# VH-VL binders against Glutathione S-transferase TCHQD (TCHQD), part 21

Target 1, 266 residues: Glutathione S-transferase TCHQD (TCHQD), of Arabidopsis thaliana (Mouse-ear cress) (o80662)
Amino acid sequence: MQLYHHPYSIDSQRVRLALEEKGIDYTSYHVNPITGKHMDPSFFRMNPNAKLPVFRNGSHIILDTIEIIEYLERIAEVSSGIEDATFNREVVEWMRKIREWESKLFTLAHIPDNRRLYVSKFLRMVVIARMAESPDLASAYHRKLREAYDTEDKLKDPGALRRSKDHLLRLLDEVETKLEGTTYLAGNEFSMADVMLIPVLARLSLLDLEEEYISSRKNLAEYWALVRRRPSYKKVIGRYFNGWRKYATLVKTWMFVRVRSLLRKY
Key: E = the ipSAE of ESMFold2; O = the ipSAE of OpenDDE; V2 = 0.75 times the mean of E and O plus 0.25 times the DockQ between their complexes.

## First folded at step 7 (VH-VL; framework fv_lutikizumab)

Design r4 (from f5a with heavy chain F101T G104R; at its last look DockQ between E and O 0.74; V2 from the best seeds 0.00; counts 0 for: pae E 3.4 > 2)
Fold by ESMFold2, look of step 7:
Structure r4 (fold): chain C 266 residues (1-266), chain A 123 residues (1-123), chain B 107 residues (1-107)
Amino acid sequence: as target 1 above (266 residues)
Amino acid sequence: EVQLVESGGGVVQPGRSLRLSCSASGFTFSSYWMSWVRQAPGKGLEWVAYISSSGSYIYYPDSVKGRFTISRDNSKNTLFLQMDSLRPEDTGVYFCARDETGSRSYYDWFDPWGQGTPVTVSS
Amino acid sequence: DIQMTQSPSSLSASVGDRVTITCRASQDISNYLTWYQQTPGKAPKLLIYAASSLQSGVPSRFSGSGSGTDYTFTISSLQPEDIATYYCQQYYDYPLTFGQGTKLQIT
C-alpha cells in the first residue's frame, strides 16, 4: 500500500492516523503542495484534481478521505475480526459532519496576506508552465487555474469567511457537549470519528488558535491533551509539529518558492 | 517555586491498604495532569498512574490496575493514591510528578518531581 | 509494552572524560525519549526531552542523540557533580517505561 501525502495536510493526517490506529503498513511518499510538486505531470495524470492524499493498494486508487478510511476499516475488519462489517452509525455521522466544515478557506484566511499571495502567484505560474509543457493535460490544468481564482474570490467575501468560522464554532460546541458524557467523540472507545476531528484541532494549534477555539472549551481542551498522548498522534502529527522540524520545513519551503520565483523557473 | 510534597508512606503488612497524598504549590494545580512514579529499593523507576486535570481521565499499568486508585482534589491542590491489596513488590519510594500540559506537543515527561514518600510492605 | 534497555548498567570514569550511555527501545519511539539524572537520595531531574533537546538550566556538557530504536546520552567532559544514576524514559506509548538505569561513578 502507498500513500501520497504531506505531513501538514489535514486529510493526509486523517488517513495516516487511520492507518496507524489499525496497524496497517504502507509506503509514504511526500508531495509538497506549496512547492507545486502535486502539479507535476506524472502525479497529475494519476490524480487530475491534484489533491492530497492519494491512496493506492494494487490497482485500487482512492482519492476521497472518507472512502479511504472506509476501505481501511473493511481491510482491518477482515484481517482481525475486531469490528463487524456493519459500521457504527454514530461514527459515520460524526465523520461526515466533521468533513462538511471546509478547512482550506479557514486556514488560508489565517495566513498572513503577503505570504499567501506570494505562494498563490507562484502556484499559478507553476500551473501555467505545466499547461504549456503538457498540451494533453491543458484542460485539466486550466481547471486548476480557475479553482485558484475561485478560492481567491471566496477569501475576499466576508460572508463566506464568517460562515466558515460560525460553522466551526457550532461543530466545536457540539463536540464539547458530547464529550461531557464520553471519553471520545463517538463513545468511550477511540474511533474513526476521532481520527477525523484530531487534525482539525491540530490545524487550530498550528495556526496559534488553541486559546480561542480549544482552551475556551473545558471538555475539548482535556480531550485534546488526551488524544495527543496516543502513539498515532505522536507519529503522524506530533513529530512534525515539534519546534525544530516545523521551522525547518517552513524555511525550506519558503526558500524553494523564493528561489524558483526569482529564477522564473517554475 | 513549584513544590510537590508527598506524605502517607509507612510500613504495612501484605494485603493491607495505604493512602498517599501529594500537596502541590507554586503552580496552577488544576491545569496540569499528574502522575505517581515509584522506585523499588536499589532499583529503577516505574510509572504507576496518571490523572487528568479535571480527574476525568485516569490510566493504570497492569501491575497496579484494580488495586490502586488515583484521585485529586483541585480545591485543596492535593493528589492522592489509594493502594489496596499491597504486595511486597509494591515496596519503594513513591513520587508524585507533574505532567507537562499546554500548547507544546511534549507531555508525558515529569517535571518537577516530589521528594518521595517511602512505602514498605513486609511481614 | 515498550522495553527500554540501557547500557551499561554501571560505569566508572575520570573527571574530564567523555561518557556515553545508550538506550534501546523494543520498537520505534520516534524520538519521544527523555533522560533523567537522579542523585542519591533525591528525586530524578529532567535533563533532556525529545531525545536531543536540553532542558533549561541544564549544562551544555549534557547532550542526547539518536532516532528510531537507538538513543545515546553523552556527557562531554565529566564533572564531579555528575555522580548519579541516569535513566531514559520513553513517552511514545503506555505504559510509560524507563530504562533500568546507569550508575555513574568517579574513578
Scores: ipSAE 0.464, ipTM 0.779, lowest interface PAE 3.4, mean pLDDT 86
Fold by OpenDDE, look of step 7:
Structure r4 (fold): chain C 266 residues (1-266), chain A 123 residues (1-123), chain B 107 residues (1-107)
Amino acid sequence: as target 1 above (266 residues)
Amino acid sequence: EVQLVESGGGVVQPGRSLRLSCSASGFTFSSYWMSWVRQAPGKGLEWVAYISSSGSYIYYPDSVKGRFTISRDNSKNTLFLQMDSLRPEDTGVYFCARDETGSRSYYDWFDPWGQGTPVTVSS
Amino acid sequence: DIQMTQSPSSLSASVGDRVTITCRASQDISNYLTWYQQTPGKAPKLLIYAASSLQSGVPSRFSGSGSGTDYTFTISSLQPEDIATYYCQQYYDYPLTFGQGTKLQIT
C-alpha cells in the first residue's frame, strides 16, 4: 500500500491518522503541492485532479478521502477477524459533515497576499510548463489553471470568504454541542469522525487561530488537548506542527519556490 | 509562585482506603491537566493518573485502574486521589504534578511537582 | 507499554567531569521524552523536555539529545549540586512511563 501525501494537507492528515489508528503499514511518498510536484506528468496521469492524498493498493487507486478511510476500515476488519463491516451511521454522518467545509479558501485567506499571489503565480507557471511538456494532458492541465483563477476570484469575494468562515463556525458550534454529551465526536469512543475533525483543528492552530476558534469553546478546547495526546496525532501532525517545527517546512518550501521562480525553472 | 502541596498521606492496612489532596496555588488551576505520580521507597517513578482541566477526561494505568479515582475541584484549586483497596505495593510517596504545555500544545510532562505525601500500606 | 531503560543505574564522577546518561525506549517515541532531576527527599524537577529543550531556569550545562529509541542526557561539567537521581520519561503513549533512574554521585 502506497500513500501519496503531504504533511500539511488536511486530507492527507486524515488518511494518515486513519492508517496510524488502525495500525496499517504503508509506504509514504511526499508530494508537495506548493512546489508543484503534484503537477508532474507521472503523478498527474494517475491523479488528474491533482488533489492529495492518493492511496494505492496494487492496481486499486482511491482518490476520495472518505473512500480511502472506508477502505482502510475494511482492511482492518478483515485483519482483526471482527465482522463489523460498516461504520456507525453517526460516524459516517460526521465524516461527511466535516468534509463539507472546504479549508482551502479559508486557509488562503489567512495567508499574506504577497506570499499567496507569489505561490499562485508560480504554480500557474508550473502548470503551463507541464502542458508544454505533455500535450496529451493539456485538457486536464487547463482545468487546473481554471481552478486556480476561480480560487483567486473567490478570494476577492468577501461574501465567499464570509460564507466559508460561517460554515466553519457552524461546524465548530455543532461539535461543541456534541462534545457536551460525549467524549468524542461520534460517541464515547474514538472514531473516524475524529480523524476527520482533528486536521481541521490542527489547521486552525497552524494559522494561529486557536484562541479564536478553539479556546473560545470549552468542550472543544479540552477535546483538542485530548486528541493531541494520541500517538497518531504526534506522529502524523505533531512532529510537523509543534513549536518551531511548523515553520521549517514552510520556510524550506518558500525558499524553493523563490529560487525556482528567480531561475524561471518551472 | 506556582506551588503544589500534597496532603492526606498516612499508614493504612491492606484493603483500606485513603484520600489524598493536592492544593494548587500561583496559577490558573482550572486551565491545566493534573497528574499523580508515585515513588515506592528506593524505587523509581510511576505515573498513577491524570485528569483533564474540567475533569471530563481521566486515565489510569492498569496497576491502579478500578481502585484509584482521580478528581478535582476547580473552585477550591484542589486535586484529589481516592485510593481504595490499597495494597502493600501501593506504598510510596505520592506526588501531584501539573501537566505542562509547550508552544500552545498540551503534553504530558510535569512541571512543577509537589513535595509529595507518604503513603504506607502495611499489615 | 513503552519500556524505558536507563544506563547506567549508578554513576560516580568528579567535579568538572562530563557525565552522560542514556535512555532507550522499547519503541520509537519521536522525541517525546523528558529528563528529571531528583535530589534526595525532594520532588523531581524538570530539566529537559522534547528530548533536547532546556527548561527555563535550568543551567546550560544540562542538555539532551537523541532520536527514535535512543536518547542521551549530558552534564557538561559536573557540579556538587548535581548529586541526584535522574529519570527519563516518555510521553508518546499511555501509560506514561519512566526510566529506572540513574543515581549520580560525586567522588
Scores: ipSAE 0.864, ipTM 0.926, lowest interface PAE 0.6, mean pLDDT 93
ESMFold2 (binder alone), look of step 7: mean pLDDT 91; pTM 0.927

Design r5 (from f5a with light chain S30D A50D; at its last look DockQ between E and O 0.75; V2 from the best seeds 0.00; counts 0 for: pae E 3.2 > 2)
Fold by ESMFold2, look of step 7:
Structure r5 (fold): chain C 266 residues (1-266), chain A 123 residues (1-123), chain B 107 residues (1-107)
Amino acid sequence: as target 1 above (266 residues)
Amino acid sequence: EVQLVESGGGVVQPGRSLRLSCSASGFTFSSYWMSWVRQAPGKGLEWVAYISSSGSYIYYPDSVKGRFTISRDNSKNTLFLQMDSLRPEDTGVYFCARDEFGSGSYYDWFDPWGQGTPVTVSS
Amino acid sequence: DIQMTQSPSSLSASVGDRVTITCRASQDIDNYLTWYQQTPGKAPKLLIYDASSLQSGVPSRFSGSGSGTDYTFTISSLQPEDIATYYCQQYYDYPLTFGQGTKLQIT
């Protein structure tokens, strides 16, 4: 099994947490979307939505996070002969509810405008270069350009930003209430609902928003401390958020983008 | 100054019980997860239990599970270890340890430690 | 349970010597490892966390390295006050476990 992902991608973290919690072996391939590598023609042909993660098991290529997790449930069941009693209707309902929060707009709103616009321009130039290189994919690349402009328009709309924040606040309030009665999100045992939620909390931590969104909610704060003690979290998220590795990746990515833009070599 | 002071150790017969206390001062006790760690004579360190800031999450290794009970009273800044059905293998110095600096840490190391209280289980 | 094996169990060295202590885990612990110093009759003191990060207030002669299952602790130039027993601890998975300790003596 193969996973094309980036350690900072929320959906990549969700799939990796599921893999680790189920003890499923996989091969990890890093693809950095800020450098435009997910737009290279060979990768784009395999993944025309240019989104991460991409899961592959033999002839099966699965792109949807919940579909990947459902597939992993089946693989684990076949390999072990043991059904996971914690994967039920309530878990799936939580997974869908958590997925509905639009994390990209929220994240971009917390990046300094100057840096964000510089990266956005770089990525548009990469797409234009790829269109010229692969005319058979031009319509798909044009769609990606349109999506980039639509995102920039939403970032200029204070109403869209407020709705994204309000959605997150409502979600976290609902989680806070649920955790009053249970250890984990969908009961007293860890489940795939927790797998979907943990990367949301990790994103808030990455953006230095723990105090505003997590620490202000006592049940959620203690839950956050509990789940970070899990080996799956430590391997998938903790490893990449620790010290120099967090900053080294950001510095390397920024330098790559800056040098390529200055040299006009997209 | 951050301070942890253990008490309640002593010499007891196998099968009996003992209750250890740890008095905390110099920090916001209710914000920290706490642990007990023991050290047998001539042996290394062994982690015994943790308890979350609110007391709602607790974990024991198999060596003490079902026999030991960790608890805390945040209003008195006190951590407890109730040790039942004591065995000679439980002999050692028992340390109280703070296992994170400030709420929300993702690291499980111990700083500071108390001075320890000796427990001897012998007939 | 993750077993932590330290070596050597004891060693003697002279002031100014470079001292190296190793710690092996029974499985990959992904740099979730600390090193403690325990002076006789006292509680352990944290020196190094995350395998290689120096705790504030700890002299720079102390260092840690390694990955996966194999980790090392180094004192670059031994000082008289470094007489102690040194322990590694993993915090990758529960139960939290320690190495057996390495007793360091000055010749």
Scores: ipSAE 0.492, ipTM 0.789, lowest interface PAE 3.2, mean pLDDT 86
Fold by OpenDDE, look of step 7:
Structure r5 (fold): chain C 266 residues (1-266), chain A 123 residues (1-123), chain B 107 residues (1-107)
Amino acid sequence: as target 1 above (266 residues)
Amino acid sequence: EVQLVESGGGVVQPGRSLRLSCSASGFTFSSYWMSWVRQAPGKGLEWVAYISSSGSYIYYPDSVKGRFTISRDNSKNTLFLQMDSLRPEDTGVYFCARDEFGSGSYYDWFDPWGQGTPVTVSS
Amino acid sequence: DIQMTQSPSSLSASVGDRVTITCRASQDIDNYLTWYQQTPGKAPKLLIYDASSLQSGVPSRFSGSGSGTDYTFTISSLQPEDIATYYCQQYYDYPLTFGQGTKLQIT
C-alpha cells in the first residue's frame, strides 16, 4: 500500500491518522503541492485532479478521502476477524458533514497576499511548463489553471470568504454541542469522525486561530487537548506542527519556490 | 509563585481507603490538566492518573484502574485522589503535578511538582 | 506499554566532569521525552522537555539529545549541587512511563 501525501494537506492528515489508528503499514511518498510536485506528469496521469492524498493498493487507486478511510476500515476488519465492517451511521454522517467544509479558501484567505500571490503565480507557471512538456495532458492542466483563477476570484469575493467562515463556525458550534454529551464526536469512542475533524483543528492552530475558534469553545478546547495526546496525532501532525517545527517546513518550501522562480525553473 | 501542596497521606491497612488532596496556587488551576505520580520507597516514578481541565477526561494505568479515582474542584483549586482497596505495593510518596504545554500544544510532562505526601499501606 | 531503560543505574564522577546518562525506549517515541532531576527528599524537577529543550531557569550545563528510541542526557561540567537521581519520561503514549532512574554521586 502506497500513500501519496503531504504533511500539511488536511485530507492527507486524515488518511494518515486513519492508517495510524488502524495500525496499517504503508509506504509514504511526500508530494508537495506548493512546489508543484503534484503537477508532475507521472503523478498527474494517475491523479488528474492533482488533489492529495492518493492511496494505492496494487492496481487499486482511491482518490476520495472518505473512500480511502472506508477502505482502510475494511482492511482492518478483515485482519482482525471482526465481521462488523461498516461504520455506524453517526460516524458516516459526521465524516460527510466535516468534509463539506472546504479548507482551501479559508486557509488562503489567512495567508499574506504577497506570499499567496507569489505561490499562486509560481504554480501557474509550473502548470504551463508541464502543459508544454506533456501535450496529451493539456486539457487536464487547463482545468487546473482555470481552477487556480477561480480560486483567486473567490479570494476577492468577501461574500465567498464570509460563507466559508460561517460554514466553519456552524460546524464548530455543532461539534461543541455534541461534545457536551460525548467524549468524542460520534460517541464515547474514538472514530473516523474524529479523524476527519482533527486536521481541521490542526489547521486552525497552524493559522494561529486557535484562540478564536477553539479555545473560545469549552468542550472543543478540551477535546483538542485530548486528541493531541494520541500517538497518531503526534506522529502525523505533531511532528510537523508543534512548536518551531511548523516554521521549518514552511521556510524550506518558501525558499524552494523563490529559488525556482528566480531561476525560472518550473 | 506556582505551588502545589499535597496532603492526606498516612498509614493505612490493606483494603482500606485514603483520600489525597493537592492544593494549587499561583496559576489558573482550571486551565491545566493535572496528574498524580507516585514513588515507592527507594524506587522510581510511576504515573498514577491524569485529569483534564474540566474533569471530563480521565485516564489511569492498569495498576490502579478500578481502585483509584482522580477528581478536581476548580472552585477550590484542589486536585483529589481517592484511593480504595489499597495494597502494600501502593506504598510510596504521592506527588501531584501540573501537566505542561508548549507552543500551544498540551503535553504530558510535569512542571511543577508538589513536595509529595507519604502513603504507607501495611498490616 | 513503552518501557524506558536508563543506563547506568548509578554513577560516580568528580566535580567538573562530563556526565552522560542514556535512556532507551522500547519503541520510537519521536522525541516525546523529558528529563527530571530529583534530589533526596525533594520533588522531581523538570530539566529537559522534547528531548533537547532546556526548561527555563535550568543551567546551560544540562542538555539532552537523541531521536527515535535512544536519548542522552548530559551534564557538561558536574557541580556539587547536581547530586541527584535523574529520570527520563516518555509522553508519546499512555501509560506515561519513566526510566528506572540514574543515581549520580560525586567522588
Scores: ipSAE 0.879, ipTM 0.932, lowest interface PAE 0.6, mean pLDDT 93
ESMFold2 (binder alone), look of step 7: mean pLDDT 91; pTM 0.920

Design r6 (at its last look DockQ between E and O 0.84; V2 from the best seeds 0.00; counts 0 for: pae E 2.5 > 2)
Fold by ESMFold2, look of step 7:
Structure r6 (fold): chain C 266 residues (1-266), chain A 121 residues (1-121), chain B 107 residues (1-107)
Amino acid sequence: as target 1 above (266 residues)
Amino acid sequence: EVQLVESGGGVVQPGRSLRLSCSASGFTFSSYWMSWVRQAPGKGLEWVAYISSSGSYIYYPDSVKGRFTISRDNSKNTLFLQMDSLRPEDTGVYFCARDTWGSYYDWFDPWGQGTPVTVSS
Amino acid sequence: DIQMTQSPSSLSASVGDRVTITCRASQDISNYLTWYQQTPGKAPKLLIYDASSLQSGVPSRFSGSGSGTDYTFTISSLQPEDIATYYCQQYYDYPLTFGQGTKLQIT
């Protein structure tokens, strides 16, 4: 099994957390979307939407996070023979509810405009260069270019940003209430519902928004401290984002984009 | 000054109980997770339990699970360890230690001075 | 459980010497490692966290390094007040576990 992912991708984190919690071996391939590597023709042919993560087991390619986790659940069940009692209808409903929140728009809205626009321009130039290199994929690259412009238009709409924030607040309020009665989101055992939620909380931490969204909620704050004690979290997220580690990773990525733009190497 | 002061240790026979207390001062006790750590005579350190800031989350290693109960009273800035069914191997110095404050680091700073517990027949 | 093995168990050195203590974990702990100093009859004191980060107020002669399963603690120039037992602790997975300790003595 192979996973194409990046440590900053929420859905990549979700799939990696699931793999680690279930003890499933996989081969990891990093694809940094800020550097445009997800748009390279060889990767794009496998995944024309350029989405991360991409999960592959033989000829099976699965792009949807929940579908990947459901597939992993079946593999774990077959290989161990043990039915996972923590994967049930409530877990699936929480997973879908959490996925519905638009994390990309929210994230981009909290990045300084000049930095975001610099990266956006770089990525558009990468797409244009790839279209020239691979004319047979031009229609698919054009769709990605259009998607990038549509995202920029949404970022200019304060109503869309307000709705994303309000959605997150309602979600976290529901989580806060649920955690009054249970240790974890879907019960007293860790489940795939927690796997879906933890990267949302980690994203808020990355954006320095813990105080506003997490610490203000007593049960959620303790839950956040609890789940960070798990080896899966430490390996998948804490390794890249714990304390000064997040700044080192961000500096490396920024230097790559800056150098490539200065040298006009796309 | 941040201080942790343990009390309640002593000499008891196997099968009996002791209750350890740890008084905290110089910091917002209710914001921190707390732990107990023990050290057998002439031996190294062994983590014994943690408790979350509200008391909602508690964990024990197998060596003490079912026999020890960690608790806290945030209104009195006090951490407790109820030690039941004591065994000779529970002999040692018991330290309380300040654990996590809103952080995802599981280290201990500071530690108390420790209280000795001897279980002997 | 993750076993932590320190080397050496005991070490003698002179004032001014460079002292090195190693800690090996039974599995990769991703730099989730602390170093503590315990003076005889006293509680442990945190020196190093996150494998290499120096705790506030700790003298700069102390340092930590390493990754994966292998970690190193160094005193660049030994002082008389550094006589203690030194422990590593992993905080990657529960139960939290400590090395057996390294007793540092002055020759």
Scores: ipSAE 0.542, ipTM 0.816, lowest interface PAE 2.5, mean pLDDT 86
Fold by OpenDDE, look of step 7:
Structure r6 (fold): chain C 266 residues (1-266), chain A 121 residues (1-121), chain B 107 residues (1-107)
Amino acid sequence: as target 1 above (266 residues)
Amino acid sequence: EVQLVESGGGVVQPGRSLRLSCSASGFTFSSYWMSWVRQAPGKGLEWVAYISSSGSYIYYPDSVKGRFTISRDNSKNTLFLQMDSLRPEDTGVYFCARDTWGSYYDWFDPWGQGTPVTVSS
Amino acid sequence: DIQMTQSPSSLSASVGDRVTITCRASQDISNYLTWYQQTPGKAPKLLIYDASSLQSGVPSRFSGSGSGTDYTFTISSLQPEDIATYYCQQYYDYPLTFGQGTKLQIT
């Protein structure tokens, strides 16, 4: 089994958390979307949507995060001979609900404009370069360019930003209410619903929004403290986000993008 | 100054119960996870229990599970450890410790000075 | 449970000496390791966290290094006040576990 992912990708984190919680071994491949590696022709042919993560088991490729997680649960069930009680209706509903919030717009809105625009421009240049190198993929690359421009337009739309924020607030309020009665999101046992939520909270922490969005909610704050103590979190997210480390990858990535831009090597 | 002061230690017979207290000062007690750690005479350190800030989440090692109960009163800035069905192997100094703030990981700072517990026939 | 094994169990050194203590975990603990100092009759004191981060107020002669399963605690120049037992502790998984300790004496 192979996973193409990036440590800072929310969906990548979800899949990795699932893998760790289930004790499933996999080969890890880092694909940095900020540096444009996901636009490489070889990867792009496999994944024209250029979204992370990509899960591969032999000839079977799964691109959807929830589908990947469901697939992993099936694997775990077959291996253990035990029906996974966590795949109940409630878990699925939470997974879906959490997925409905699009983190990309929200994240980008909290990045300084100068940096955001710089990276955006860089990525567009990368796509253009790849398009020139692989004419057979030109149509798909054009789609990606259009998406990039659409994203920029959305970032300029206060209404769109507000809707994203409001959606998150509603989600967190629902979570807060749920956690009043249960240890975890879908009950007193850790489930894949938690796997979906944890990266959202981690993102908020990364953006220094923990006080505003997490600490302001009593149950969620305690929940957040609890789930961060899990080995899966420590391995998948903590090692990258803890303390000063959260900046290390970002700085390196930024430097890389800057150097490539200066050299016009896309 | 952050301070933790344990009390309630003493000598008890096997099978008896003892309740330890830890008084906290110098910090917002209700915001921190707390732990008990014990040290048998001349031996190393053993984690005994942790409790979340609100008390909603509690965890024990197998060595004390079912016998020990960690609790807290945030209004009094006090941490408790109810020890039931005590055994000779429970003998040692019991420390209360504050779990780290921020990272929410379980290293301890600071520690109290400890209270001695002796279980002997 | 994750087992932590310290080496050596006891150590004697002279003032000014470089002292090294090792801690080995039974599995990869991803730098989720602390070092404590305990002087006789006192509570443990945090010196190092996250394997290599020095706690505020701790002298710079103390340091930690390592990765995976193997970690090292170092005193660059031993001082008389450093007579103590040192413990490593992992916080990667529950239950939290400590090394057996290293008793450090000055000759």
Scores: ipSAE 0.788, ipTM 0.896, lowest interface PAE 0.7, mean pLDDT 93
ESMFold2 (binder alone), look of step 7: mean pLDDT 91; pTM 0.924

